# Designs tried in a protein design chat: VH-VL binders against Putative dimethylsulfoniopropionate lyase DddL (dddL). Part 49

Target 1, 232 residues: Putative dimethylsulfoniopropionate lyase DddL (dddL), of Cereibacter sphaeroides (q3j6l0)
Amino acid sequence: MHSLSERVEQLRLNDCPDWLYLLHEFDALYRQGSDGGSRPIRTHRKRVRDSLALIVEANPAVNDRPPEVKPVTAHLGRALDLGERGAVQGMSRALARVAGRLTWEYGYEKVPKALARKYAYCEILGPRGPICAERLILGFVLFAPSTTYPQHSHKDIEESYISVAGAWSENDAAVHAPGSLILNRPGLEHRITTGDLSPCLLAYAWTGSEERLNQPGMKLSSPRKARIEKGI
Key: E = the ipSAE of ESMFold2; O = the ipSAE of OpenDDE; V2 = 0.75 times the mean of E and O plus 0.25 times the DockQ between their complexes.

## First folded at step 19 (VH-VL; framework fv_dalutrafusp)

Design K02 (from J01 with heavy chain S31Y; at its last look DockQ between E and O 0.65; V2 from the best seeds 0.70)
Fold by OpenDDE, look of step 19:
Structure K02 (fold): chain C 232 residues (1-232), chain A 119 residues (1-119), chain B 107 residues (1-107)
Amino acid sequence: as target 1 above (232 residues)
Amino acid sequence: EVQLVQSGAEVKKPGESLKISCKASGYSFTYYWINWVRQMPGKGLEWMGRIYPGDSDTNYAGKFKDQVTISADKSISTAYLQWSSLKASDTAMYYCAKLWDSWSHFDSWGQGTLVTVSS
Amino acid sequence: DIQMTQSPSSLSASVGDRVTITCRASQDIWYYLNWYQQKPGKAPKLLIYDADNLETGVPSRFSGSGSGTDFTFTISSLQPEDIATYYCQQYDNRPWTFGQGTKVEIK
């Protein structure tokens, strides 16, 4: 009885249309709109698009991770509903198709109690994503209403947020709407706040060296005292 | 405007120590990597290493590891390249260069420091 | 280490000529390639980043193309002020490495 070890054929991106279409929506997000006259934003958008194109062309492996939920995911349904009303409705719909397959995470060893109920992220493409990639990370961040995401920065990683649903602010500078892009240059300290009426859903992209993206080392910035001492 | 100003030319003997400097201005010194690039006479460019002034993180090319030391003083926005014991083969132009981000291209360069090591 | 092979090592052309320089990487580096210009006695200057992006303030006669292992740098119409050595540089993996350079002269 030759145990036909059913070689579970490794699924690839072209075998997973829901994931592929979601990546197409990411491409669309980073193609659409103005760079606002900003060279860093223009450069980052192009990098995300060019990297994504190369990754898709390579037909990468897809390894579904066990789905995991967090308390904040209770708000995902509302976030998706809101997203369908806005300029990025395609993204919201594509995400809804794979919502049951998402692995939501905190990214920190110790998450503040207040944040644990109001925040989570999921990686779609990257070293830890179901879609395997080493040179780009794409995913989503979900916030509950009235959330303050504490000040932090990413060393050697450039980050962008594109609003899918909800109103939010970074560093108290502006209120962002669906379709708005915010760029966080490496090392830039930033804090996120959300409105009190609706959840906020952000698409995010990380660019950097392969080495750094494989070990992003998410750390919250030390309280104000430590910043003053560092002259920041 | 971003400026990198390097220390003047050096003439040294083998076995002597040397520390050259690169003073940065026009941007936040702590948030961008400073790199050192060697160019031997009549030769091409060689990346030596880099420093992140914010936390003094350093990386070296294998060829230059333990041969030189890269450091920075963020209080005066200055990066340094130093030798404990110079060799004749260290004769070269040395450039400091700023990265535009953390990993891609050098958008600003110092004017270079010529180091001549001869008996 | 990633090796960058630049060709030719030197060239001479007339004012107004199209000049092409190639750079080959020893491995696939996607678009992680920059081009620099170095005039005699001066520091290098960035011209092209990410294979095909023109740096701010650089004349439009300069361009770059390519991905993977093969890259091209082009001067559409050579000018007298373009006399220099040009270098490609990869930033896919450290240590970052440069091509050996191409010296451009005017006949």
Scores: ipSAE 0.904, ipTM 0.949, lowest interface PAE 0.5, mean pLDDT 94
Fold by ESMFold2, look of step 19:
Structure K02 (fold): chain C 232 residues (1-232), chain A 119 residues (1-119), chain B 107 residues (1-107)
Amino acid sequence: as target 1 above (232 residues)
Amino acid sequence: EVQLVQSGAEVKKPGESLKISCKASGYSFTYYWINWVRQMPGKGLEWMGRIYPGDSDTNYAGKFKDQVTISADKSISTAYLQWSSLKASDTAMYYCAKLWDSWSHFDSWGQGTLVTVSS
Amino acid sequence: DIQMTQSPSSLSASVGDRVTITCRASQDIWYYLNWYQQKPGKAPKLLIYDADNLETGVPSRFSGSGSGTDFTFTISSLQPEDIATYYCQQYDNRPWTFGQGTKVEIK
């Protein structure tokens, strides 16, 4: 009986309540405003929620990933504190329960030196895990204060961001509050600029072709061809 | 208003070449896949392939690979389907279609181009 | 390649009848399934995307349901203008494939 607790076996989502609770917060986050907003936003929200429901029902594998930090992760505690006081505190609390187990990484093969200290992302659900899935990616992006990050349309991926903590702006326009969803659709370009006083934490979702989501080394976003944004 | 306007009907003989066109308007041409769909007489719909005009990335269904060429000219927002040597079995209606987003469904279709290949 | 099998291949019904068309995928395609209408002499028209979402301007008598491998398309009350061939289409994996079509006629 004692040796059963020591055997190596494949963990599944139902064995991992802190991961499951985090996914419940993703479902709640994308359910918020599901009847409102533009048709593209409503369609995207429904796709994320329906995909997540199908994944959870299947009780997928949960792979151990070695924890990994990046320079920006020094800001994570502050971001979680800010999120706990905001509109999406449930997400912040659920993320805090697994914060020490996160694998932070970069999306670029060649990361600009200035940007390498100002951002990182972690996958929560997707082809690399920890929660294994082939047709949806969920995760978080953390930015230092005063960060400019370029992003562009994807030809086989639909991408959204939801603010968890901190202030950010799109293309030098309106500041996005915690809980706001930004959809990165074809023909729309989003340049993320974070405020200068606090870090910024975003939740993200990718829906798209299975072929694109299962590619080894999938990048979060590609840099723009013409330039690297100034001040990053 | 999104529009896909295809070139007119063609009557050809076996062995001849042909290039038919699909001119797009009302949206940002380079950000959406353009697809080609064949409908043989009395038959259903078959996806042939697609092109992403922004970078010319092109995919073909296996049965059409090396049988046709898909291309695009960004400067005039036009996609093309072409044969180097037509066969009688190429007689069909050919549609171009645009995706609503980057991956999911065809929300706009051209009117079709009837290609007849006979001796 | 993912095979899409529609049933029936054709049907005749009266105005006002409920019409049901089924579509079966050869593998699990989640909700990645669309329905198109093609009227005689015209290009196909999208009616339903992602299994159950009505396209803009499509009458509410049209509906879709299902996920995984089994999908259903319904016209709750057949109208004269619904004479057409209806196709399901999967977009889970390339090549994208269509069902063989269901021709709907008025008695």
Scores: ipSAE 0.751, ipTM 0.880, lowest interface PAE 1.3, mean pLDDT 86
ESMFold2 (binder alone), look of step 19: mean pLDDT 92; pTM 0.928
ESMFold2, look of step 21: ipSAE 0.700; ipTM 0.864
ESMFold2 (binder alone), look of step 21: mean pLDDT 92; pTM 0.926
OpenDDE, look of step 21: ipSAE 0.730; ipTM 0.881

Design K03 (from J01 with heavy chain D101E S102G; at its last look DockQ between E and O 0.64; V2 from the best seeds 0.76)
Fold by ESMFold2, look of step 19:
Structure K03 (fold): chain C 232 residues (1-232), chain A 119 residues (1-119), chain B 107 residues (1-107)
Amino acid sequence: as target 1 above (232 residues)
Amino acid sequence: EVQLVQSGAEVKKPGESLKISCKASGYSFTSYWINWVRQMPGKGLEWMGRIYPGDSDTNYAGKFKDQVTISADKSISTAYLQWSSLKASDTAMYYCAKLWEGWSHFDSWGQGTLVTVSS
Amino acid sequence: DIQMTQSPSSLSASVGDRVTITCRASQDIWYYLNWYQQKPGKAPKLLIYDADNLETGVPSRFSGSGSGTDFTFTISSLQPEDIATYYCQQYDNRPWTFGQGTKVEIK
């Protein structure tokens, strides 16, 4: 015989301090420089902060995902060590507390051979969890040293990256240090190239409508197809 | 400077076809949705649908699905709204509009095309 | 479809008066709400996006607030050039829908 007191309780964000501390670091990361930058960047930062505040206030469900690693995750420890020495050390420390619970994955249906051992991402907050949300996605992308990665833009989605650890260059011209934000705007193409000796860890955010962020098949089939779609 | 320049006013009879245009300049035409908005005489604004010129992906409000066709010609940076058979109830002002940074709000509007359909 | 209920349908006020227009969504739309001004014979013009962000070049007498289902638009000191119809519009889910409009006139 079952009673209400014997039922499994839905785990929620307020029950999960290490996840909550990580979200506080995302808030801090996007609050930094909030009055600066171009108007698209300022608007995006505000959208991320406002969306995160609404989500945290709602005390959302936390649904753990099975941990998953990828070849690149062998670099995670070094990336976290580097981040602790940098401008965004709070983020690195908070991420370290949940590192064993992360689900690393590829953003492609079939991962390109050039990227299979050199990158992966994990979602922290979003439709797939672990912190459930419908109108915001937050996560991390980890790159091995000497990685070249084409950025993609998606219809109806704003996307940004902020450096947590390591250095990277944009279109072989500029080096982006920890704390720098790149907004992936429509019609602009960016190529990320990471340094030769250290991994690179980026925090990312997607803002968009519920219908767009919950859409199945957000994964791409290949970089060439995605580039063609963006080049239109 | 972003500009959306629409074709001129039209006076038509029921049953006739019509294609009105919205020529875009000052931004990457293929990277932004173009939307069409109807305003019936003395009434408010209604979103009709949109096209992404880069791949011709289209979305329609249910009310307008199968009633109009939205298309674009990338080579001349022009979007179109088209009827195969006009009705008197199609009499309205029609605006094209661009989304800011690819979604969210209409930051640029065409001047409007008045379509009058009467017997 | 998300219904947007705007109130009042019309108002008449004196120059210098504070004007408030409300907009209610039929469901929670977060901050995904814009305000447009439309002068007679002209295309709509964006004034406020994301409930409370002032568009570039829009005078500071215009403001917006709210989230969820209840939103307000305010003109702190009405000016003669503010004669227009004002529309709220949600962009949370398609079809994107507008309020019925509020016609603002000077007494």
Scores: ipSAE 0.703, ipTM 0.862, lowest interface PAE 1.6, mean pLDDT 86
Fold by OpenDDE, look of step 19:
Structure K03 (fold): chain C 232 residues (1-232), chain A 119 residues (1-119), chain B 107 residues (1-107)
Amino acid sequence: as target 1 above (232 residues)
Amino acid sequence: EVQLVQSGAEVKKPGESLKISCKASGYSFTSYWINWVRQMPGKGLEWMGRIYPGDSDTNYAGKFKDQVTISADKSISTAYLQWSSLKASDTAMYYCAKLWEGWSHFDSWGQGTLVTVSS
Amino acid sequence: DIQMTQSPSSLSASVGDRVTITCRASQDIWYYLNWYQQKPGKAPKLLIYDADNLETGVPSRFSGSGSGTDFTFTISSLQPEDIATYYCQQYDNRPWTFGQGTKVEIK
């Protein structure tokens, strides 16, 4: 009795319409809106779109990861509800379709206690999948109300946030609404704060070299560095 | 305006040490990579390595690893390229270049430093 | 290391001519390619980044195209001030590497 080892055929993106449609929403998200006259923002948006197009065309492997939740994911339902009311409703709905399949992570070996219940991220596309890619990372960051995400930076990585739901601020400079895009250039120190009433859901993109994106390293800035950056 | 000003031409003998400089102005020196590029006489461009002045992180091309040292002084916004022992084959033009947004293109260049090594 | 091969190594054309330079990468580098102009006795100057984006202040007669392994740099109408050596450069993987250069002259 030759056990026909059912060769579990590797699923690809075209076999997974919910993931594909979510990527289409990312494309739309980075295609829509103004660059505000900013060349870095324009360049980054184009990079994200061009990279995504190349990845989709290649029909990459999809490797579902075991779903994992974090304490903050208790707020995901509300975040999605809020997102459906805003300018980015398509993204919120597409994300809702795969919400049960998400692997939420901290990204740190040791997450601060104050942040452990108020923060998590999930990668949708990238080296850690479920959609396999080496030169682009797409995902979501979820914050509980009244969260302070400590100052940090990403060396050699361009990072952008697009607000899906909730109000938030970076470096105390402005209050961002759904549809707003924030670019963090490589090495730029930034701190995130959220409002008191609602969770905040951000779509994020990382662009960089394959080498760097495979080992991004997540490190919070030292208090000393944070002070220096503030001019204190 | 971003400016990179390099030290003047050098004439040296084999075995001598040398340190050339690239002074940056018009931007946050600690926030962008400074690169060194070699151009031998009548030849093309070769990336040698880079330094991030903010934390002094350095990367070298394999060919130049352990052959040169890249450093920076944040207090005077200056990057350096140095040899412990020059060779005749080190005769070249050396450019410093600023990297745009960390990983893509060289948006600003120094005027170059000609290094001549002859017996 | 990623090898970049430019073609031709040199060319001579008349003022107003269309000039085309090609660059081939030894592996797929997506759009991670830049083009530089170097005039005699001067430092290189960025013209095109990310394969097809014109740098600020660069004349529109310059353009770039391509992805993967094959890239093209074009001068739509050659001008006297365009006499220079042109280089492609990949930034997909370190060490960053340049093509051997293309010398452009005017007949």
Scores: ipSAE 0.891, ipTM 0.941, lowest interface PAE 0.6, mean pLDDT 94
ESMFold2 (binder alone), look of step 19: mean pLDDT 92; pTM 0.924

Design K04 (from J01 with heavy chain S102A; at its last look DockQ between E and O 0.70; V2 from the best seeds 0.79)
Fold by OpenDDE, look of step 19:
Structure K04 (fold): chain C 232 residues (1-232), chain A 119 residues (1-119), chain B 107 residues (1-107)
Amino acid sequence: as target 1 above (232 residues)
Amino acid sequence: EVQLVQSGAEVKKPGESLKISCKASGYSFTSYWINWVRQMPGKGLEWMGRIYPGDSDTNYAGKFKDQVTISADKSISTAYLQWSSLKASDTAMYYCAKLWDAWSHFDSWGQGTLVTVSS
Amino acid sequence: DIQMTQSPSSLSASVGDRVTITCRASQDIWYYLNWYQQKPGKAPKLLIYDADNLETGVPSRFSGSGSGTDFTFTISSLQPEDIATYYCQQYDNRPWTFGQGTKVEIK
């Protein structure tokens, strides 16, 4: 009795319409809106879109990861509800379709206790999948109300946030609404704060070298380093 | 305005040591990679290596690994390229160049330093 | 290392002519290609980044196109000030590599 080892056929993106449609929403998200006259923002948006188009065309492998939840995911339902009312409703709906399949992570070896209950991220596309890509990372960051995400930076990685739901601020500079895009150039120190009433859901994109994206490393900035950089 | 100003032309003999400089201004020196590019007489451009002045991280092309040393002094916003022992084959124009981000294009260049090694 | 092959190595054209330079990569580098202009005795200057983006302050007569392995640089109407050597450069993988250059002259 030759056990026909059912060759579990590798799923690809075209076999997974819910993931494909979510990627279409990312494309729309980075296509829509103004660059505000900023060359770095324009360049980054174009890179994200062009990379995504090439990845989709290549019909990449899809490797579902075991779903994992974090304490903050208790707020995901409310975040999605809020997102459906805003300018980015398509993204919120597409994300809702795959919400049960998400692998939420901290990204740090050691997460402060206060942050562990109020923060998590999930990668949708990238080296860690579920959609396999080497030259782009797309995902979501979820914050509980009244969260302070500590100051940090990304070496050799350019990061953008687009607000899906909730109000938030970076470096105390402005209050961002759904549809707002924030660009963090490589090495730029930034801190995130959220409002008291609602969770905050952000779509994020990372661009960089393939080498760096495969090993992005996440480290919180030491308070001392932050002071020195501020000239204080 | 971003400016990269390199040290003057050098005439050396084989076996001598040399350190040339690239002084940066008009931007945060510690936040962007500085690169060195070689151009031999009548030839094309060759990427040699780079340094991130913020933490002194360095990368070299294989051809130049252990042949040169790239360094930086962030206190004076200056990057360096140095040889312990020059060869005649090191005769070239050397450019420093700032990277626009962390991996893509050189948006600013120094004026170049001509190094002549002759016996 | 990724090899970049430019064609032609040199060309001569008249003022107002369309000039085309090609660059071929030894592997697929997506859009990770830049074009530089180097005038005699000067440092290189960035003209095009990410295959098709015109650098700020660069005249619109310059353009780039292509993806994957084949790229094209174009001067729509050659001007006297365009006498220079042009280089493509890939940044897909280190070490970053340049094409051998194309010398552009005016007849």
Scores: ipSAE 0.874, ipTM 0.933, lowest interface PAE 0.6, mean pLDDT 94
Fold by ESMFold2, look of step 19:
Structure K04 (fold): chain C 232 residues (1-232), chain A 119 residues (1-119), chain B 107 residues (1-107)
Amino acid sequence: as target 1 above (232 residues)
Amino acid sequence: EVQLVQSGAEVKKPGESLKISCKASGYSFTSYWINWVRQMPGKGLEWMGRIYPGDSDTNYAGKFKDQVTISADKSISTAYLQWSSLKASDTAMYYCAKLWDAWSHFDSWGQGTLVTVSS
Amino acid sequence: DIQMTQSPSSLSASVGDRVTITCRASQDIWYYLNWYQQKPGKAPKLLIYDADNLETGVPSRFSGSGSGTDFTFTISSLQPEDIATYYCQQYDNRPWTFGQGTKVEIK
C-alpha cells in the first residue's frame, strides 16, 4: 500500500552524527564549571552529564519527527549567529546543523496569549524528542526580545537553563552571560526577562522520575499583575 | 539548621485512632516533600508515603494506601501521620524525613515516634 | 515495585578491616541509589547519594560505586563508631524501596 512506508531498520544515535555532535555540546555545557558553584549546582551538572553518558552509551533510537515552527522561530537565525560569536559557539554550530529538523512547540495545553508569539521550545532528547530517552530531557527554548517568562519550582523535577545566546536577566538581577546556569531549586522562583535588542536562546535540562518526565510540557508558574508584566 | 521534631511515643489498643506529628523548622516547609518511613521491630525501613505541603499533594506506597492518612498544616509547619483504626501490626517506629531536593534523597530525619499497639 | 537485595545480611570484622556490602536492584535504576547508616536507637543518616557521592561531613573511608543493578558500598578501614546497620535505597521509581539492611559488627 502506498500509505505504508517502506520498512527500514530503526535509526540509532550512532547513525546520526549531527545529533551525536549536538549531545556532545550539551555535555560540554554541563561540564563547564564542574567542581565550582554551589553543591546543588555541582550535583545537578554531574547528574545531567552522567545521565547523558548512560544514554549515549546505550545507542538509543532516533525517530524522524516532523519539523514545526512557531512565530518566535523567525528569530532562530539571529540567535544562532549571536551564539556563533560567543563562548558556546560549538553549541550554536551543532544546533544549526539540525535546525531544519526541530519540532518547536508550547509547553502546556493552553499557552497565555502574551507568550504565544514570544517563545517556543523544542525537545532534543527525551520521551517526546528525536533522540529517545526516559530519564533525561534536553532541549532549547527560544525567546523573542522583551519577553518575560515565569518559572515555578517543580515538585519532582530538577530543571536548569544554560545561556547559549542573547541577553537575559534572572529576577531583574544582572544580565547573564553565555554559559550561565539557572537551577530551579525548591523554594526559589525564577523569572527570565530577555533584553529588548536581540532574541535569547537557552539550553535546558530536566532530571526527575520517569513518571514525571513523561508528562507533557512546562507549566506557567504563577499569575502576575498585568502592569508588572508590561513593566519588565 | 533544619530540624524535624516528632511527637512522643504512643501506647494504644487495637481499634483506637492515632495522629502523630512532625514539626519542621529551618527551611521553606511548603517547598519540600515530607516523607514517612516505617521500621517494624527488628526490621528494615519502608517508605510509606509523602506530602507536598505547598498544595497538599500526597503519594502513598500501595501497601499503605487507605491504611493511613498523611496531611500537613502549613500554618504551623507540621506534617501528620494518622490511623483511623490501629492494628497490632502497626507497632513500629515511624520517622519523618525531608528530601534534600525535589526527589532524590533524605538529608534530614526526625528522631522517630514509637507506636505500640497491644491488647 | 523495585526490589533491593543486600548481601550479606550481617557481617563481623576487625577494626581496620575493609568491609564491602553489595546491593542488587531488580531492574536497572541507573545511579539512583543512596546509602544510609543507622546506629542503634537512632534515625538513619545519609552517607552516600547517587551511588558514589559522599555526603558532606562523612569520613572518606566510606565510598560507593556501581550503576544499573549492582552496587557496592565500602568502608576502607572499619572503625569502632561504624557499628551500625547499613541500607541501600533506590529513588528511580515509586514506591522508593530500601534493601533489607546489613548489620555490621566488630569481632
Scores: ipSAE 0.775, ipTM 0.890, lowest interface PAE 1.1, mean pLDDT 86
ESMFold2 (binder alone), look of step 19: mean pLDDT 92; pTM 0.928

